# Designs tried in a protein design chat: VHH binders against Tyrosine-protein phosphatase non-receptor type 20 (PTPN20). Part 7

Target 1, 254 residues: Tyrosine-protein phosphatase non-receptor type 20 (PTPN20), of Homo sapiens (Human) (q4jdl3r159to412)
Amino acid sequence: IMQEFMALELKNLPGEFNSGNQPSNREKNRYRDILPYDSTRVPLGKSKDYINASYIRIVNCGEEYFYIATQGPLLSTIDDFWQMVLENNSNVIAMITREIEGGIIKCYHYWPISLKKPLELKHFRVFLENYQILQYFIIRMFQVVEKSTGTSHSVKQLQFTKWPDHGTPASADSFIKYIRYARKSHLTGPMVVHCSAGIGRTGVFLCVDVVFCAIVKNCSFNIMDIVAQMREQRSGMVQTKEQYHFCYDIVLEV

## First folded at step 24 (VHH)

Design BB1 (from AA5 with R106K)
Fold by ESMFold2, fold request of step 25:
Structure BB1 (fold): chain B 254 residues (1-254), chain A 122 residues (1-122)
Amino acid sequence: as target 1 above (254 residues)
Amino acid sequence: EVQLVESGGGVVQPGGSLRLSCAASGFTVLEYHLYWYRQAAGIERELIASITDSGSTNYADSVKGRFTISRDNSENTMYLQMNSLRAEDTGLYYCVKGYRTYYDEKWHLDVWGQGTLVTVSS
């Protein structure tokens, strides 16, 4: 497993980060060293404005799985985040982080605080319709209304709350249940998946989701190949050897 | 374009007070570590106060209890309230914005203002 991870780390991937490095876009990145490739970045609107987000398409056994991997929104990019979700017709957001971990901000609170007051954005209102707090994750149902047309879109956010500040979860069971629920919830568009930087925990989610789908269909899979595909589309997906090993650990639980 | 503009410096007698302002453009002050540095004649710049993106503050021993760093989110401005000023507080005061990197898990100094002069003299 270690040899596979080292091979992935040593692979030279060509790609450019010009959009994320432009002075006008630099402060839209939570981390200056985590950028989407120009070729796979998610454009905003007709002008193709910048957000730190990448389209990811993973192919296994003739099936294609479509995601958006993105950083945890900054306060200044909350509008952009919701625009991305709506323009791509995504109905599922998987959030694999708490807002603050170990006293360190990992992601800003980008959704309505209460059931009574919507989040007012430039072009949208986001209503919290209901929520459910489970042992390992929180389910939030949003209705997003475009102000100019009155058109509304339902979005389910699933926040996994039990990833430890360091390392990986000791038990895979809770994360498996979370991923299965997210896949079951999917109806339209790419799944939007984020953690803090959008590469580590996010990469694990994508890998395991593809593997689970392959198992259900009695189809072969190769974790190294899946991670290699991801890394071609967003740099550094599945950040650490411990996370890579955890992908294998989860598969053995299933 | 990221820009930091200090103001509020001037001449004040020992024991007096000043409030420095750092107006920010091109970024949101709430999202970044921010710093106040000062430079006295013949001395390297020293860190005197900082505020993290989460709002935690730190101070050099020489200014603890006399200086207070704060942020005004609605004005996108950082402040340094300086009380009980001493002659040794004389110097050029800079505000600084940090940036965050993921792989080393660190904050680094990024953009500096031009500085505002504080003179404490009788």
Scores: ipSAE 0.749, ipTM 0.882, lowest interface PAE 0.7, mean pLDDT 92
Fold by ESMFold2, fold request of step 25:
Structure BB1 (fold): chain B 254 residues (1-254), chain A 122 residues (1-122)
Amino acid sequence: as target 1 above (254 residues)
Amino acid sequence: EVQLVESGGGVVQPGGSLRLSCAASGFTVLEYHLYWYRQAAGIERELIASITDSGSTNYADSVKGRFTISRDNSENTMYLQMNSLRAEDTGLYYCVKGYRTYYDEKWHLDVWGQGTLVTVSS
């Protein structure tokens, strides 16, 4: 398993990062060294404006699974984040981090705090319609309204709250249930998946989701191939050897 | 474009106080580690105070208890309140913006202001 991960780490992928490296876009990145490839980045609006987000398409057994892998939004990119969600018709956001872990900011709180006061953004109003706190994740139901058109879209956010500060979840079962719930919740557009940088925990989520779908369809899968596909579309997906090993550990439980 | 503009430097007597300002544009101060550096004649630049994106502060031993770093999100500005000033506090004070990298899990110095001169003399 470790040799597979090392082989993935050694592969030299030829993509370019010119959009994210432009001076005008540098402060839109949570991490200076985590950038979307130009060829797979998610454009905003007709001007194809910048957000740190990548389209990911994973093919297994002739089936295609479509995602947006993105960083945890910054305060300054919250409006762009919701624009991306609306423009892509995504109805599921999977958030695999707490806002602050070990005193370190991982993601800004980009949604309305309470049922009573919507989040007012430049172009959008986001209403929290209800929420449910479960043992390992929080379910939030949002209505997102574009102010200029009145167009609205329902979005379910699923925040996994039990990923440890280091390593991987002690309970693979809880993470499996989380991913299965997210897949069952999916109706439209790519699933939007993020952690802090949008490559580590996000990569594990995507890999495991594809594996579940393969198992349900009694179809073969190759974890190394799945991760290789992701890395071609967003650099560094599945960050650590422990995360990579965890993908295999989950197979043993399913 | 990212820009940092210091102000508030001047001449003050020992025991006096000054407040330095660092007006930021092109980025949100709340999202970044920010720093004050000091350079006295014949000495390398010295980190004297920092504030993290989460709001935690750190100070050089030479200024601890006398200097306070803060930020005002509504004005997108960082401050350094300097009390009980001493002759050895004389120098050029720079504000600095950091940037964050994922793979090494570090913050690095990015953009520097032009500096504001503080002179502590009788």
Scores: ipSAE 0.760, ipTM 0.886, lowest interface PAE 0.7, mean pLDDT 91
Fold by OpenDDE, fold request of step 25:
Structure BB1 (fold): chain B 254 residues (1-254), chain A 122 residues (1-122)
Amino acid sequence: as target 1 above (254 residues)
Amino acid sequence: EVQLVESGGGVVQPGGSLRLSCAASGFTVLEYHLYWYRQAAGIERELIASITDSGSTNYADSVKGRFTISRDNSENTMYLQMNSLRAEDTGLYYCVKGYRTYYDEKWHLDVWGQGTLVTVSS
């Protein structure tokens, strides 16, 4: 397992980060050293505006799985985030981070804090229709309205709340349930998956989701191949050795 | 596009007060660590105050209890309230923006303003 991880890190993948490094886009990145590839970045609108997000396509057993991996939104990029969600017709957001972890801001609130008051953005209005707090994750239902057209979009957000600041979840079962619920909830568009940087925890989610789908379909899978595909499309996917090992551990429990 | 413009400097008598402003453009002040540095003539620049993206503040011992760093999100401006000014507070005051990196989990200094001169003299 560790040898596989090392082999993945040794791969020199060609990729350019020109868009993310442009002066006009630099402040749209939560981390200066986490950028999307130009070839896989998610363009916004007709002008192809910038957001730190990547299309991820994983092929396994002849089937393609389609995701958007992205960073946790900044205050200034919340509008862009929802634009991305709506333009891609995504109905599920998997959030694998808390807003604050260890006293450090990891993600800005991109949803209303109450059922009574919508989040007013420049181009969108986000309503919280309902929410459910479970032991390991939170379910939020949103109605997102585009102000210019009046078009409404229903989006389900699933926030996993028990990933520690360092390491991996103590219980694989909780994360398994979370991933399965997300997959079950998915209806349209690519599933939008984010943590803080959109590479570590996000990578684990994507990998395990594909594996679970493979198992259900009685298809073979290879974790190394899956992660390799992800890294070709977004640098640093499944960031740490522990996270990589955790992917294997989860599979063994299923 | 990122710019920091300091203002509010001037000449003040010992014991007096000044309020410095740092007008930010091209970024949202709430999203970043911001810093006040100062440099007296002939000496190295020193960090005197900082405010994190979460609003936590820190001060150098030399200014603690006298200076207050704050920010106004609506104005996208950072401030430094300076009270009980002393002759040794004389210098150029700089506003500095930070940036965050993921792999090292650190904040770094990014963009500096042009500075504003504070002169404390009788």
Scores: ipSAE 0.914, ipTM 0.952, lowest interface PAE 0.4, mean pLDDT 96
Fold by OpenDDE, fold request of step 25:
Structure BB1 (fold): chain B 254 residues (1-254), chain A 122 residues (1-122)
Amino acid sequence: as target 1 above (254 residues)
Amino acid sequence: EVQLVESGGGVVQPGGSLRLSCAASGFTVLEYHLYWYRQAAGIERELIASITDSGSTNYADSVKGRFTISRDNSENTMYLQMNSLRAEDTGLYYCVKGYRTYYDEKWHLDVWGQGTLVTVSS
């Protein structure tokens, strides 16, 4: 397992980061050193505006799995985030981070804080229809209205709340349930998956989701191959050796 | 383009007060660590105050209890309220924007303003 991870680390990927490094786009990145590849970045609108997000396509056993991996929104990029979700007709958001971890801001809340008041954005209005707080994750149901057209979209957000600041979850079962629920909830578009940087925990989610789908379909899978595909499309996916090992551990629990 | 423009500097008597402003453009002040530096004549620049993206503040011992760093999100401006000014507070004051890196888990200095001169003299 560790040899596989090391082999992945040694691969030279040809991706370029020109868009993310543009002066006009730099402040749209949460981290200066986490950027999307130009070839896989998610363009916004007709003008192809910038957001730190990547299309991720994983092929396994003849089937393609389609995701958007992205950073946790900044305050100034919340509107862009929802634009991305709606333009791609995504009905599920998987959030694998808390807003604050260890006293450090990891993500701005991009949803309303109450059922009574919507979140007012420049181009969107987000209503919280209902929510459920479970032991390991939170379910939020949104109605998102595009102000210009009046069109409304239903979006489900699933926030995993038990990933520690450092390392991997103590309970593999909790994360398994989370991933399965997300997959079950998925109806349209690419599943939008984010953590803080959109590479570590996000990568683990994507990998394990594909594996679970393979198992259900009685298909073979290769974790190294899956991660390799992800890394070709977004740098740093499944960031640490511990996270990589965790992917294998989860599989053993199923 | 990211820009920082300091203002509010001037001449003040010892014991007086002054409020410096740092008008930011091209980024949202709330999202970044911001800093005040100053440089006295013949002395290296020193960090005197900082405010984190979460709103935590820190001060150098030389200004602690006298200076207050704050920010206004609506105006996208950072401030430095300076009270009980002393002759040794004389210098050029700079506001600085930080940026965050993921792999090293650190904040770094990014863009500097042009500076505003503060002169404390009787």
Scores: ipSAE 0.915, ipTM 0.951, lowest interface PAE 0.4, mean pLDDT 96
Fold by OpenDDE, look of step 24:
Structure BB1 (fold): chain B 254 residues (1-254), chain A 122 residues (1-122)
Amino acid sequence: as target 1 above (254 residues)
Amino acid sequence: EVQLVESGGGVVQPGGSLRLSCAASGFTVLEYHLYWYRQAAGIERELIASITDSGSTNYADSVKGRFTISRDNSENTMYLQMNSLRAEDTGLYYCVKGYRTYYDEKWHLDVWGQGTLVTVSS
C-alpha cells in the first residue's frame, strides 16, 4: 500500500495553474499552493470566472462518476460557490471539515445559521429549511433562490464532523454511513465535495464512494487507479499516506 | 490589486495615544492574518502585533498591555490602538498582509503598506 502511494507521488501530472495564479484570482484561493488545473477548473458563468474548484471524472468498470472537488469557501467566495452549485445543477454538497479546527478557520459559513433568517448574498438568498444533527454528521436542507430570476433550488448539505485535525476518522463505520447517505441523496449534477483545501479528505471521499458503487454493482476496482485518475484532474488528491491507507482499511470494513 | 494604506501617524507627547488605520483593498481583511511592524531609526524592523483570520491576537513584549490590534470587516480596515506611548515607540509603522500555504501549514508575509510615521517626543 505504501509503495503504491509513493509510486503515485512520482507520477508526472499534466496541467497548468495559470488561471489560479493570475493576480486577480490569487485572493480567491484559500491556500496559495493549492490550485486547480486550467484544464479541469470549473468555470463560472458565461465569462468563465474563476473559482478554486475542479471537475473530477472517475471511470471504473465502464461507469463514469462525476464530481466537483473544491476548497472550503472564503467569505468573499461564498457567492461564487453557490453560483457553481446551481450552474452545475448539483443537489448534494458533501462537506468534510468543520468551520474551525484547532483554532484555524478551515471553511467559512456559506449557509444560514438560523431557520428564521436567510443568508443574503449578492446574487443568491439561501434559506435553511431544516437540519438534523447526528452523531457523526449534520444534514442541512437548503432552498437557494437566484435573485435575478426568482428560481428556487433544493440543495442538501452533508457535513461530516468527526474527522480529526490530524489523521483519519476513528470510526470507519461512521464515515461509511456518511458516504452511503450522500450517494443515496444524489439526484442531479456532479456531487460537490469539499474540505478545507479540497484535496485530502475530499480525495478520500471520492475514492471510497467510487469503490462502494463498484461493490454494489459487483464490479472490480483498483484504489491506486482511482486515485491516479483523481490526481490527473486535481493535484494532491488523497494527500497523505495515512489517508491513502484509510481508503484500503475502510473497504475492508464493508 | 492588493493594497494596504496606513494612516493615523503623527507627533504625540509621551503618555499620549494614537490610533493607526490600515485600509485594505483587493482582499477581505477577515480572511487573512494581518500584522503591524515598526522600524525605528538604525534598528531592524520589529513585529509588534498580529491578528489571525480567526481573530486571535499576539503582541511583542515591548507593546503588550499598551497596544491593541483590531479589525473591522465592514470597513475592510485593520487598526492599532496605541496607548501610553513612549519615546522608544517612535518609528515607521507598517501594515502587512499574510498568505497561507497548505503543505507547510504556515502563514507567510505577502504585501506591505508604505508605512505611517509615529513620533513620540516631549
Scores: ipSAE 0.900, ipTM 0.944, lowest interface PAE 0.5, mean pLDDT 95

Design BB1 (from AA5 with R106K)
Fold by ESMFold2, fold request of step 25:
Structure BB1 (fold): chain B 254 residues (1-254), chain A 122 residues (1-122)
Amino acid sequence: as target 1 above (254 residues)
Amino acid sequence: EVQLVESGGGVVQPGGSLRLSCAASGFTVLEYHLYWYRQAAGIERELIASITDSGSTNYADSVKGRFTISRDNSENTMYLQMNSLRAEDTGLYYCVKGYRTYYDEKWHLDVWGQGTLVTVSS
């Protein structure tokens, strides 16, 4: 397993980060050293404005699995985040972080906090319709209303709350149930997946989701190949040896 | 374009007070670590106060209990309240914005203001 990870780390991938490095866009990145490739970045609107997000398409057994991997939104990018979700018709957001971990801000609270007061955005209004708090993740149901047309869009957010500050979860079972619920909830568009930087925990989620889909279809899969595909489309996906090993651990328990 | 503009410096007698302002543009002050540095004549710039993105503050021993760093998101401005000023507080005061990196888990100094002069003399 370690030999595979070392091979992935040594692979020299072509790609440029010009959009994320432009002075006008630098402050839209949570981390200055985590940037989307220009070729796979998610554009905003007709002007192709910048957000720190990458399209990821993983092919296995003739099937394509489509995701957006993105950073946890900043206060200043909340509008952009919701615009991205709606322009891509995504109905599922998988959030694999708490807002604050160990006193460190990992992601801003980008959704309405109560059932009564919506989040007011420039072009949209986001209502929290319902939520359910489980022992390992929180389900939030949002209705998003376009102000110009009055049309309504349903989005389900699934926040995994049991990833430890350091390392990986001790129990794979909770994370497996979380991923399976996210897949069952998917209806339209790419699944939007984020943690803090959008590469580590996000990469583990994508890998395990593809493997489960392969198992359900009685198809072969190769974790090294899946991670290689991801890394071609967003730099550094599955950040650490421990996370890579966890992908194997979690799959073997199925 | 990211800019920091300091104001509020001046001449004050020992024991007096001043309030420095750092008006920010091109970024949201609440999202960043921010710093006040000072430079006395012939001395390297020294960190005197900082505020993290989460709101935690830190102070050099020489100013603890006398200086207070704060920020106002509605004005996108950072402040330094300086009380009980001493002659050794004389210098150019700079505000600085940081940036965050993932792999080393650190904040680094980024953009500096032009500085505002504080002179403590009798």
Scores: ipSAE 0.746, ipTM 0.879, lowest interface PAE 0.7, mean pLDDT 91

